# VH-VL binders against Regulator of nonsense transcripts UPF2 (UPF2): the designs that were tried, part 4

Target 1, 187 residues: Regulator of nonsense transcripts UPF2 (UPF2), of Arabidopsis thaliana (Mouse-ear cress) (f4iux6r469to655)
Amino acid sequence: RLLQRLPGCVSRDLIDQLTVEYCYLNSKTNRKKLVKALFNVPRTSLELLAYYSRMVATLASCMKDIPSMLVQMLEDEFNSLVHKKDQMNIETKIRNIRFIGELCKFKIVPAGLVFSCLKACLDEFTHHNIDVACNLLETCGRFLYRSPETTLRMTNMLDILMRLKNVKNLDPRQSTLVENAYYLCKP

## First folded at step 23 (VH-VL; from k5 with heavy chain W101Y G103A, light chain Y31W)

Design n4
Fold by OpenDDE, last read:
Structure n4 (fold): chain C 187 residues (1-187), chain A 118 residues (1-118), chain B 112 residues (1-112)
Amino acid sequence: as target 1 above (187 residues)
Amino acid sequence: EVQLVQSGAEVKKPGASVKVSCKASGYTFRDYYIHWVRQAPGQGLEWIGWINPWSGYTKYNEKFKGRATLTADTSTSTAYLELSSLRSEDTAVYYCARDEYLAYFDSWGQGTLVTVSS
Amino acid sequence: DIVMTQSPDSLAVSLGERATINCKSSQSVLWSSNNKNYLAWYQQKPGQPPKLLIYWASTKESGVPDRFSGSGSGTDFTLTISSLQAEDVAVYYCQQYWSTYTFGQGTKVEIK
C-alpha cells in the first residue's frame, strides 16, 4: 500500500511524489491512516521527520484536518511525556519534540506551541528536559530566531536557557549541550 | 488591555486556609507565568512562588514550601494561591503578577488583603 | 539568597529636583553571556499594587515618563527621577530576578 512507502521517502522528490499519489486516494479514513502512520515514525528514523513535515505542509492546503490531527496528537503526546522520567521514554520524547520542531518550520505547528514546550522544559531544567529543550532548539531554534515575529521571544528564551545553565551548575556534558544549542540558534 | 483581577478580602483564623484567585484577561493566559507576592502592612514585598499555567509546573520560595499551593485553570484563565496553616504573620496583601520570561513582572493584580486574627 | 539593599530608606525632595535611589545586590546579577542585568525597579503608590518602571536595569517600561531612568551594573544600581513631580510620591523597590526573586526593602519618596 501507499503508506508502506513512507519509510523509504528519504528525499524531497520521493516524498513529493508520494504526496501527489496520495492526493488521488483522498478519504477521511485514509487521512486518519496517514496521520497515524506519520505519527508512528520510528524513533530511530528521525531523518524522516523533515520529509514527513513537508508532506503534511503540502497536504495542508487541501486537507486541513491532517495537520490539525497530527499536531493535536503530538501535543497530547508531549503533555503525557513531559513528567515521565523513565529512561525508556527519552527516545520517544526526542522524536516528539523534533517532529514538533520540523512542523514548525513549515508553519504547521504554531510558534506558540514551540515556546510552550520550551518553557515546560525550562520549568524543570533537568535530565530529559535538558535533552528535549536542546533538541527542540536544534530543530527549529534558528528558524524562530531569524523570524522577525519571533526573534524577540526566542532571544529571551535563549537567555533563560543560559541563565539556568549557570544558576543550576550543570555537569560538563549538559553544559556543553546547552551551549551548542544556544549557538546553533545564535551563530 | 491586560488585566489581573483578584478575589476579595479574606478574614481567617489561625490554622485555617485561604484561597485567593487571580483572573487574567487581555492576553493568552498560558503564555505567561503567574507570580504571587505578598506585602505585610507597612512592609516590603515578599515573593511566594510562580506557576506556569500551561505546564502546571510550580516554583516556591522555600519559606512557603509545603504551605503554599499554586494552581491554574486555563479554561477560566484563573490562577489560585492557597495558603494553609495560617498565622498572624500571614496577614498581608497578596498580589498576583504576570511574567513572560521568568524575569520582571509587567502586570499586577489589585491585591487581596488576607487578615489572620483570633 | 541574593539580598537587595536600598538606600536611603526615605527621601524627601523638593518639587522639580532630582531624586536618586540606590540599590545593592549581595551578588552580581549581571550575566556575561548577554550582558544584561537582571534587575527591575517598581513604583508603588499608596493603596496600589507595584508598577513596573525599569527592567534589565536601564530599560524603561512603556508609558513610563522620561524623567525616570535606571543605571548601574553588577551589584550597584540607581534609579533616578530627574525632576520630581507630585505624582511621583511613592515607595520604590528594586528587584533581582537572576536567582529566584528578591526585593529591596523599599525607599519612600516624599515631597520636601
Scores: ipSAE 0.625, ipTM 0.885, lowest interface PAE 1.0, mean pLDDT 95
Fold by ESMFold2, look of step 24:
Structure n4 (fold): chain C 187 residues (1-187), chain A 118 residues (1-118), chain B 112 residues (1-112)
Amino acid sequence: as target 1 above (187 residues)
Amino acid sequence: EVQLVQSGAEVKKPGASVKVSCKASGYTFRDYYIHWVRQAPGQGLEWIGWINPWSGYTKYNEKFKGRATLTADTSTSTAYLELSSLRSEDTAVYYCARDEYLAYFDSWGQGTLVTVSS
Amino acid sequence: DIVMTQSPDSLAVSLGERATINCKSSQSVLWSSNNKNYLAWYQQKPGQPPKLLIYWASTKESGVPDRFSGSGSGTDFTLTISSLQAEDVAVYYCQQYWSTYTFGQGTKVEIK
C-alpha cells in the first residue's frame, strides 16, 4: 500500500512524507519489501533514484538493514552484469550504476565500492563499460572530486579515463560522453 | 603493513605448468591491481601482466598471451600466476607486485624461483 | 614497445661521492595533459625483490633517504645518489608505465 506510492514520489516533500509514514511499519518483513521495491525502480524512471536514496539515508539511522541489503543487492547486480556484452543489459547497467552513485552522495554506498566499479569499467574500456563509467561519473564524480578524502583517488581515476580516451578508438557519441563526464567532475 | 607472501620454489620439466600464489595482507585487496614480473638468472625485469582482483579483468604482455593465466580469489586475498608449456628459458624468479592506478609498483612479494629442467 | 636504456651498465663510486644513473626511453613518457612523467626507479639488493624509490620521475617514496633524487623529463631521466652509502650497493632499474610496463636493463652500483 505505501510502497505503491514510491513511483509517485517525484519531489523531496513527497518522499519525505512517505518516509515518515513508513516508520510506523517497522518490521523485518516490511523492511525486506521496501528494499525490494526500491531495487526494482523502473529503468525508465531514473529521476526517482535521488529520492529513493534520500529515503534510504533517512531510514538508515533506525533501520540499518535497509541500506546494507540494498547496497549488497546493487553490488551483486553490478558483478553479475559487468562482463555481459548483450545490448539488453545496458539500461539495467545504467540504472544500477546511477543508483550506486546516488547512494554514494548520501553516504550510504562507500566511496570504495564506487572506485571499484569505476576501475572495472576502465579495465576493459569498450562498449557498455564506457557508458557505465560515464554515467557513474555524471552521478557522483564531482562529489568525490570535491571531497578531500577522495580527491586524490578521483584525480587518478580521471587521469586513467582520459589516457584511455586518447588511446582507444571511441565513436563520437562515446567520445563526447567521456569529455562531458571529465569536465563535469573537474571543470 | 602491506605484505605480499608468495608460494615456495618449484622445479618443473619442460612442457609442464606451474602455479605461483601471492597472498596479500595489510590493505584492501580489491582496491589494487596485482602485477606479475619475472627475472631470469642474472637478467633484468620482465612484466608478465596484471589482474584486477575485484573485477577479474586482466591484461597480459603479448609475449606471454596464451601461456600465462592470472587469477585472484578475494575471499582469501590471494592472486595466482599459472604459466603453461614451460621451457628452460622460463627459469626465473617470479614476483607479484601491487599497484593502485596502473602505474608504479609500491610493494613486491619476496619472489618464487621456478626452475625448468629435464 | 617503449624501450628503456640505462647507462652505465655498472659504475663504481667511492663512499660519500655522487652516483649518477641515466635512463632514456625510446618514446616520451611525459603526458602533457597532467604534466606527469610515467617513470619510476627501483632498487634491488642481492637476494631481494625490487624496492620502489622514485615515481612520477621525481617523487620520492616514503622512507627513501634524502640522498636519492630523480630528475629529467620526456625521454631523459636521471637517478642521483648524492652521497653513496655502503647499503646503496644494488642494481637500479628505471621503469616506464605509460604503455604497458618495461624496465631498463639495470645499473649495478658498487663501492670503489
Scores: ipSAE 0.620, ipTM 0.859, lowest interface PAE 1.7, mean pLDDT 91
Fold by OpenDDE, fold request of step 26:
Structure n4 (fold): chain C 187 residues (1-187), chain A 118 residues (1-118), chain B 112 residues (1-112)
Amino acid sequence: as target 1 above (187 residues)
Amino acid sequence: EVQLVQSGAEVKKPGASVKVSCKASGYTFRDYYIHWVRQAPGQGLEWIGWINPWSGYTKYNEKFKGRATLTADTSTSTAYLELSSLRSEDTAVYYCARDEYLAYFDSWGQGTLVTVSS
Amino acid sequence: DIVMTQSPDSLAVSLGERATINCKSSQSVLWSSNNKNYLAWYQQKPGQPPKLLIYWASTKESGVPDRFSGSGSGTDFTLTISSLQAEDVAVYYCQQYWSTYTFGQGTKVEIK
């Protein structure tokens, strides 16, 4: 099956080739299967997220339901996870937020959703939310910061982040994590 | 145009609860925090708390913790303040206000007078 | 909690004259990292909600007349109305939003 090759797409060329091949297998059922396969990317294979996002972006022009379905699934997952504090969910949270971030770089996920997710993390700036926020910023923060249409919003969000870091007296590890994320976004 | 339209005046007895609504329009509701501020007659402004309509997360002034409940309905772009165990000291005009970055309040509702009397 | 103290409590100024309102915070609301003061000024006319005038201590909100200006840094701030107009009769509040949210007690500005 074509979708079984997804985990092996560790380069742009491979994912592009797979994408082209997939275009010849166009059906509603197949699109659903693809979305499911993409959504279920292993938590330990975060490096695939950029390539999967590229595939989605490529297919978005002719298969509009693929990005919409995937984004909805990711948003639903985010909402389901954001309030969970179980350590077992941290990897899932990280996968989710990084996928959202990668898709944003292809303009599949609207910036508004990214900022909503970020705000949700900053609302309760503790434990997992710090990790999630930093992973999100590391994924697409610079992209949004350098974009004229979102630079102001991102600037303000980063200010909130750093203010929270100082006000909440984070431990050295968390402080370092936040600072690194911040400086990855701003030069 | 950004508008925050609040529900009408309320008269309550001590010990009762009141729920004030704030309907937002003219902007993306989930993108802004909603604050609640009250003002007793002839007095200054007192911050009650805020809600993120997107996440549902709330932050309260310690003074109101356990007694104030903030909620938001994104489907109707409406925020709610419920205040329980009302006291005469709770008599005030209650305002909702919009805040984008947990900073300044750029838009305000018209206010809702809540009168608590025996 | 950061306490905001305004002075004076009331101010009567002749039309066309300068009105000056001071606001002091119990601790600095200046953040060194971005060099911003987390301070806002609001105008509240009788029977109306507060209206944002100034944010970040000195940035004027859109639509606010040029006669309004904010200055100061750290713990001491000033709202200035360069030439008081009849429509400026109101109570003015300073607000810090550095740590939680607190307001000054307000300054009532009237025409002399």
Scores: ipSAE 0.718, ipTM 0.907, lowest interface PAE 0.8, mean pLDDT 95
Fold by OpenDDE, look of step 24:
Structure n4 (fold): chain C 187 residues (1-187), chain A 118 residues (1-118), chain B 112 residues (1-112)
Amino acid sequence: as target 1 above (187 residues)
Amino acid sequence: EVQLVQSGAEVKKPGASVKVSCKASGYTFRDYYIHWVRQAPGQGLEWIGWINPWSGYTKYNEKFKGRATLTADTSTSTAYLELSSLRSEDTAVYYCARDEYLAYFDSWGQGTLVTVSS
Amino acid sequence: DIVMTQSPDSLAVSLGERATINCKSSQSVLWSSNNKNYLAWYQQKPGQPPKLLIYWASTKESGVPDRFSGSGSGTDFTLTISSLQAEDVAVYYCQQYWSTYTFGQGTKVEIK
């Protein structure tokens, strides 16, 4: 019943309250159920990802297996989707990469994984990978750029992005998307 | 210390295949591209291709497409170059090299001599 | 493919004197967006792999002596050894990494 409230947590206060209530239901089985519920966020409810990430970050201090399980699931999903070319997978890809990005902002996902995902997109900079890369950058690019530990690395990745934009001669829509993502990271 | 250690010298007949290994240490293997470059005796450097060890994605010089296969094993931090249908012209020292941003090569293996002779 | 052409093919310089190696690319390797030149210089001694000296045309790799410097932009680049030392005897290569990867033919530097 508690997990059924997750889709309704559209504010910080609501997700924090739910998080507190969840702490009283602590069991390995319940933690697995929670992770599954979080992972299965609807593709049309991307606004929930930030709040779900907040919940995970809050619980990470006392339930260490929750973030590890979720991150592993997201990484596995990314790896399974990255080479798929079907248009029907684009929403799933975007949900996946945005969730990874939101978790990174809470330092649940290590920066290294974000950069690995970004590199994978840049390796084959076409169609879905352009969208995925831009969504990732829009989600956590500025965060990483402003961090002293990752600013140089992000700078170099953004340089690759812009070079590829030019070399690939992208259409106006894609070009604009890439430029917007770039300037969101480097205002 | 960053190290790339390659397998030993190979002697092959024309038409055969060779597989050279490059074991990386001293850094996070998945975070860097591995390039392969060869150098014929007394000649310059020729780029063969690169692999992203994490994604497994590869890019090849058109000259080697269909004959060169790059692979990587993240569990052992080892990259591999397989070259098939060997010719005498393939006689060269083959190098693996590390690259972080699809740019310059900051670390190199010691090289592997591959000799193709009848 | 971008063709890299070095000059001269060989260079003999006295110890302590300046050595200058030129590299020309068939296309510009300057990216206007970040104002970086996608050009590197490598040193290769006999029996050894190439060693990175300079990247982004003018940035010196860590551990490289101050006597080495890179300059140039667009299609014309120069590697300079301000005071040639005995250990600098080697073949030097320029490399572009703007579009795929290509190397110059190399310049052999010897002591006169």
Scores: ipSAE 0.676, ipTM 0.894, lowest interface PAE 0.9, mean pLDDT 95

Design n4
Fold by OpenDDE, last read:
Structure n4 (fold): chain C 187 residues (1-187), chain A 118 residues (1-118), chain B 112 residues (1-112)
Amino acid sequence: as target 1 above (187 residues)
Amino acid sequence: EVQLVQSGAEVKKPGASVKVSCKASGYTFRDYYIHWVRQAPGQGLEWIGWINPWSGYTKYNEKFKGRATLTADTSTSTAYLELSSLRSEDTAVYYCARDEYLAYFDSWGQGTLVTVSS
Amino acid sequence: DIVMTQSPDSLAVSLGERATINCKSSQSVLWSSNNKNYLAWYQQKPGQPPKLLIYWASTKESGVPDRFSGSGSGTDFTLTISSLQAEDVAVYYCQQYWSTYTFGQGTKVEIK
């Protein structure tokens, strides 16, 4: 099956080839299957997210329901996870937020959603939310910072981040993580 | 134009609850925090708390924890403040205010007078 | 909590003269990383809600007349009205938003 090759797409060329082949199998049912397959990327395969996002972006021009379905699923997942505090959920949270970030770089996920997710993390700047926020920033923070339309907004969000770092009692690991994320976005 | 329109004046007895609404328009509701601030007659401003309408997360002034409940309805772009166990000291004008970055308040509602009297 | 203290409590100034309001915070509201002061000034006229005048200690909100200016850093801040106008009669509040949100007690500005 074509979709079984997704985990092996560890390069731009491979994902592009797969994308082309997929175009010949276009159907509503197959689009749903693709979205599910992409969404269910293993939590340990974060390196695939950029390539999956590329595939989605490529297909977005002719299959408009693919990005919309995937983004909705990711947003729903984010909302379901944001308040969970179990350690087992951290990897899922990281996968989710990185996928959202990668899709944003292809303008599949609107910047507004990214900022909403970021704010949600900053609302309660503790535990998993710190990790999620930093992962999001590491994924697409610089992209948004360098974009004229979002630079001011990102600047202000980064200010919130650093302020929270200062006023909250973070452990050394989290403090370092926050600082690194900040400077990655704003060298 | 950004507008925050609050519900009308309320008169309550001690021990009762009051719920004030704040309807937002002219901007994307989910993108801004809504704060609540009150002002007793002839007095200064006192921060009550804020809500992120998108996430539903709330932060309260410790003074109001347990008595104040902030909610938001994104479908109607309306924020709510419910204050329970009302006391005479709760008599004040209650304001909702918009905040984009958990910083300054750039827009305010017109205020809602809540009078608590026996 | 950061305590904000304004001075004076009331101020009477003649039309066209300078009005100066001071605000002190019990803790610095300056963030060294971005060199911003988390301090705002609001104007509240009788029967109206507060209106934002200044944020980040010195940045003027859109539509605010040039006669208004904010200055200061750290713990000491000043709102200045260079030439008081009749419409400037109001109570002015400083606010810190560095840690939670607290307001000064307000300064009533009147015409002498």
Scores: ipSAE 0.696, ipTM 0.902, lowest interface PAE 0.8, mean pLDDT 95
Fold by ESMFold2, last read:
Structure n4 (fold): chain C 187 residues (1-187), chain A 118 residues (1-118), chain B 112 residues (1-112)
Amino acid sequence: as target 1 above (187 residues)
Amino acid sequence: EVQLVQSGAEVKKPGASVKVSCKASGYTFRDYYIHWVRQAPGQGLEWIGWINPWSGYTKYNEKFKGRATLTADTSTSTAYLELSSLRSEDTAVYYCARDEYLAYFDSWGQGTLVTVSS
Amino acid sequence: DIVMTQSPDSLAVSLGERATINCKSSQSVLWSSNNKNYLAWYQQKPGQPPKLLIYWASTKESGVPDRFSGSGSGTDFTLTISSLQAEDVAVYYCQQYWSTYTFGQGTKVEIK
């Protein structure tokens, strides 16, 4: 079945070929199955997220419910997890936020959602939220910083990030993680 | 135009609670923090706390922690301040104000007078 | 806990003359990394909510008359009304937003 090939699409050409083949299966049931498969990408296979995002972007012009369903599922997942502190959720949180970030670079996730997610992590800047914020910035922070329509908003968010780093007295691992994310966006 | 419209004046007895509403319009409600600030008669301004309406996160001035509760309803674009265990020194005008980046307040509600008396 | 102190508490100025209000913070509100002073000025007329005039110490909010200006850095700040008008009768507050949010006690400006 075509969906079973998703984990093997480790190049642009492979995901593009699968995308073309999938266009012949344009039914509501098949679109829902695709969204579910994309959303359930293994937490250990984060390198696939850019290719999955490319597929979604290619299909967006002719199958507009695919991006809308996926984005809604990712936003719901973020909200369900952001207040949870147990360690079992950290890998899922990282997958979630990196997928949101990749989709933002392909202009599927609006920048407003990215800034809302980042703001939420800065509102309670401790524990998992530090790691989630840094992963988001590493994924799409430079993109948003260099885009003229979002440069000011990203600059304001980075100012908050560094202010919190200075006030919170983070441990060395998290302090380094914050610095690396900041300078990746604003070298 | 940005508007923050607050609920009407309240008269309460000591020990009661009050809930003040702040309905926002003219902007994307979930993108801005809502702050609450009070002003006792003839006195200055005192910050109570903020809420992020999208995430539900709040921060409180330590003086109000345990008595103040901030909530928001994004479906109605409305923020709420609930203040419990009222005392006479809680008599004040209560303002909501919006802020985008945990900084200055660029718009204010008209204020809600809460009077605490026997 | 940054304490904001304004001077004077009350000020009477002749119409068309300069009004000067000072604000001092108990610790610096300048963040050297972005070179911004985390300080705002508000105007409050009787029976009205505060209105933002100045932010980042010296940046004028849209729609605020040119006669208003903010200056200063670190711990010492000034709001200046270069030519006082009748409509400028109000109480003026400074506010820091570097660490939590605190306001000065206010300065009442009146026409002499």
Scores: ipSAE 0.664, ipTM 0.878, lowest interface PAE 1.5, mean pLDDT 92
Fold by ESMFold2, last read:
Structure n4 (fold): chain C 187 residues (1-187), chain A 118 residues (1-118), chain B 112 residues (1-112)
Amino acid sequence: as target 1 above (187 residues)
Amino acid sequence: EVQLVQSGAEVKKPGASVKVSCKASGYTFRDYYIHWVRQAPGQGLEWIGWINPWSGYTKYNEKFKGRATLTADTSTSTAYLELSSLRSEDTAVYYCARDEYLAYFDSWGQGTLVTVSS
Amino acid sequence: DIVMTQSPDSLAVSLGERATINCKSSQSVLWSSNNKNYLAWYQQKPGQPPKLLIYWASTKESGVPDRFSGSGSGTDFTLTISSLQAEDVAVYYCQQYWSTYTFGQGTKVEIK
């Protein structure tokens, strides 16, 4: 019932209203249904990820299993897809990594997971991994760069990124994508 | 306290395989690469490869491709080097080492002597 | 591969005197975009694994005595022990990490 409204929550007010209403459905079954609905956000609706992340952050203090289940599902999805080359998976990879990045900005995903995902993309810096790395940096790179506790780690990752760009002969689209992501983090 | 504790010395015949373990403690195992480096008696240091324990990605020195296999088990915080088709020139101390950023090695295991003899 | 060449192969120095070890790379290990030299120095005492002394050519690892210093840039690097102590008897290795990982052949430092 309430879950059918999730795709329509295109504003802070709408997601906040739904979040309040969902508090009255605090059962284990309803919490699992919510997590599944959040995880299965349409791959074409990436604008919803920030609002879904806001809902998770609001519910985190009273429904601890919602963030823990969602984060574990996203980590498992990343690991299941990172080695796959199929073109059909790129949209799912982008949804996955942007959701991880949004949740990091809301302090739900720990920075350690973000750096692990970024390292994995840099370890095999070809094909989809370039796009995934750049999407992660676009989503939360500046946040991590400006946070004192993560600045050094982010700086070291950006150094690796640019070294790889220089060593590998990227096509113009990916070369531009890497440059844009870098300078978005370090203007 | 960061520690890398390796398995004990091994004696092997030519043509056999060896598997050396490296158990990590005192840090978040999946956040660091594990490198393997060997040192033949009275000789210098030679890099074999690295593994990212979280992602499973590896990179090998071309000299060892086809013979070396790097694996890791995050549940036990243990990395492994398997070297196949052993020759007498593979006699060496094998070290594991930790690295965060694909750079320098800030911690080393105690070494594992592998002796290959007839 | 980038070949790392150390000189001398061995060095005998009186206690309290300065020891100087040179390391040359076959190509530059300086990344001009970040102004870092991708070079480290390790100390290996008899019967022990290597220990990191210096990274980025001149940055001292935590706990390394003040008498150790690194210098140089591009292709030419130096490790200096300003006043050799008995515990400094070891083999010293330079290592580049610009393109894969290669080590110098080592320099054995002894007390004269």
Scores: ipSAE 0.634, ipTM 0.863, lowest interface PAE 1.6, mean pLDDT 92
Fold by OpenDDE, fold request of step 26:
Order: sequence, then C-alpha cells, then structure tokens
Structure n4 (fold): chain C 187 residues (1-187), chain A 118 residues (1-118), chain B 112 residues (1-112)
Amino acid sequence: as target 1 above (187 residues)
Amino acid sequence: EVQLVQSGAEVKKPGASVKVSCKASGYTFRDYYIHWVRQAPGQGLEWIGWINPWSGYTKYNEKFKGRATLTADTSTSTAYLELSSLRSEDTAVYYCARDEYLAYFDSWGQGTLVTVSS
Amino acid sequence: DIVMTQSPDSLAVSLGERATINCKSSQSVLWSSNNKNYLAWYQQKPGQPPKLLIYWASTKESGVPDRFSGSGSGTDFTLTISSLQAEDVAVYYCQQYWSTYTFGQGTKVEIK
C-alpha cells in the first residue's frame, strides 16, 4: 500500500510527504514492515538511500524502534558479508555500507559503528574491502571529518588508508579510487 | 583508567601449548587493536601479531605464523594468545598492548612469563 | 622488514646532564602525504612493561616530563633527555610502525 510508494520517492518533498502520511498509520506491525521495506532497497537504487535515511531520521523522534531495528539489521548484514569474497556479494556490500553511511549523516548510525566498519575493511585491504571502504568514505567521510568530535579520529583513519595504499602497492584503478576517496574527505 | 591485566606465569614442557589472556578495562574494547609482543630474558622486544577484537581479523609476524593463534572475546573484553609447539627459545615475557590506529602502543599489560623447560 | 638500529647500546650519564639516544631505520618511515614519521619511543624500567614516551617522532605522550623530547625525520631519529633524573634509569626502545612493527635493540641508560 503506502510502502509501495517508497521506490518512487526520488526527492525530499516526496519522501517527506510519504513520511507524514506514514505517521497516521502507526503500529508495531507497520513499523516492522517499514524497516523491512527500507532494508530491502534494490541494489540498483542506491540514490534512494539518502531519502530513506531522511525518513528514518524524521520518524526517529516518535518511533524509536525504527532506527534501532534498521541499524541492527545493517550491522548484522555487514558482519555476515565482510569476510565473503564472492563477486556476487559486492553490490550487496556496497548497498549495505552506503546505507550505513547515509544514516550516519543523520546521526542515526553512531560514528563508532562507521569507524568499526572502516577498520574491518582496512584490516584486509584488498579487493572488495577497498571498494567498500572507499564507498563508505565517499558517503560520510567528509561529514565525519568536518565534525569536531570525530575530525581527529577520521584524520587518523585516513592516514591508515593512505599508508596501506602505499605499502600494499595497489593497482592503478584501486590506487586512484583510494586517492579520490581521501581527497573527497579531506580537500 | 585504561588497564590491561594479563594471566599469571606459566611453566611448560617442550612441545606443549600455552594460552595467555589479556583482560581490558577502562575503554571500549572493540575500538582498539590488541598486539602481542614478547621479550626473552635480557633481550629486546619482538612483535608477534595483532587482532581486531571487533572483526576478529588477525595479522601475524611470519615467524609465528601457524604456531601463534590470536583470539578475542568481546563479551568479556579479553584477548588471548595461544602458542603451540613450544621450544626453549619461546621462554619470554609476553605482553599485550593496545593500539588505536595500527600505529603506536599507548597501553601495555604487565606481562606474562612463559618458561619452557624440560 | 624495516630494521631499527639504536646507538649506543649503553649510555652512562651524570645526574642533571643531557642523554642522547639515536635510532636509525633501514628505510624511511616518513610519509609524504601527511608529513608524519611513523616512529615511537618507549621507556622500560626493570620488571615493568614498556611505556610510551614519544609518538610520530616528536609528539610527547601525556604525562611525560618536559625533559624528554624526540626529533628527526626519514631514517634518523633522536631521543633526548635534557637533564637526566634518577627515575630515568631504564632501557629505551625506538619502534617503527610504517610497515609491520619492529623495534630497535634497546639502549640502556644508567647514572654515571
């Protein structure tokens, strides 16, 4: 019904309108359905993640279980995927990490979780983990860098990233990807 | 206050295994790497490896690869070093140390003496 | 592996005098992107674990007395105790953390 409109919310106005309408349908069952619908955003519709995050942030003030459920699902998914090396999982990994990043910009995901995810990627700085780390930084890296409470921590993480880039002797594509992510965070 | 408290001294025979624990307190355990460093009597410091307690990922000094196993329990904020196939040369004080950014070690355990003798 | 070499192996200095310890790395531990030296100094007293004194070659850890200072860049580094105190008797180690982790062999500082 109302959740069928989620994929069509390609603007702030549309997602805000949907959010307001959703408030009148408040029930525990409906909140669970919403969280599932948001979590299952198509891997090819990454542009929706920012708007979905906005909706979650808006609803967080009156429906506290929505952000908590979604964040838990995303964290669990991250943990289940981080060690998988199958190519079929790369799109899922990217969707997951971008969603985490977008939610962080609304202060739904705590900065600590973002840094944990980033460290996990940096621990084994190869293949998928490089892509995931860079996507995370492109999504919320600058936000965290500009925040007074996280600027030092992000600075240090970016230092690790660049050191690993040098030590690991990445191919040109990966090297460029890392550099772009770095300078996007720290102009 | 940040504290790393290690298990007590161990005496082992050659060929045996030893497991040393390091209990962390005073900070968020998942946010820091735990390193293990050993020091033979009257000698310098030798790096063994590190673990990310949150991800469980480990890296080892090649010298110890296959013989050292690092683990961590986030529920108890405890890190473990297991060293198998012990030799007399493994006699040393073993330290755990905290590292936030894969850089310097800002906090150390008190050390655990492991003696390997026939 | 990056090899760290300290000099001297042992140093005897009178109370109140300057103590200087050198550390050389087989490769540069300076990163041009952030202009940081991935070098630390530790103090180890008898029967105790190492204690962090200096990181990034010249930044003092909190609680470290002002008489301690670190300097150098690239491959050559120095730890200086401007005025040696009785409590400074210890073995000092340099450490690189640019690529993996390696320590110098240590320098024993004693009172003359």
Scores: ipSAE 0.721, ipTM 0.907, lowest interface PAE 0.8, mean pLDDT 95

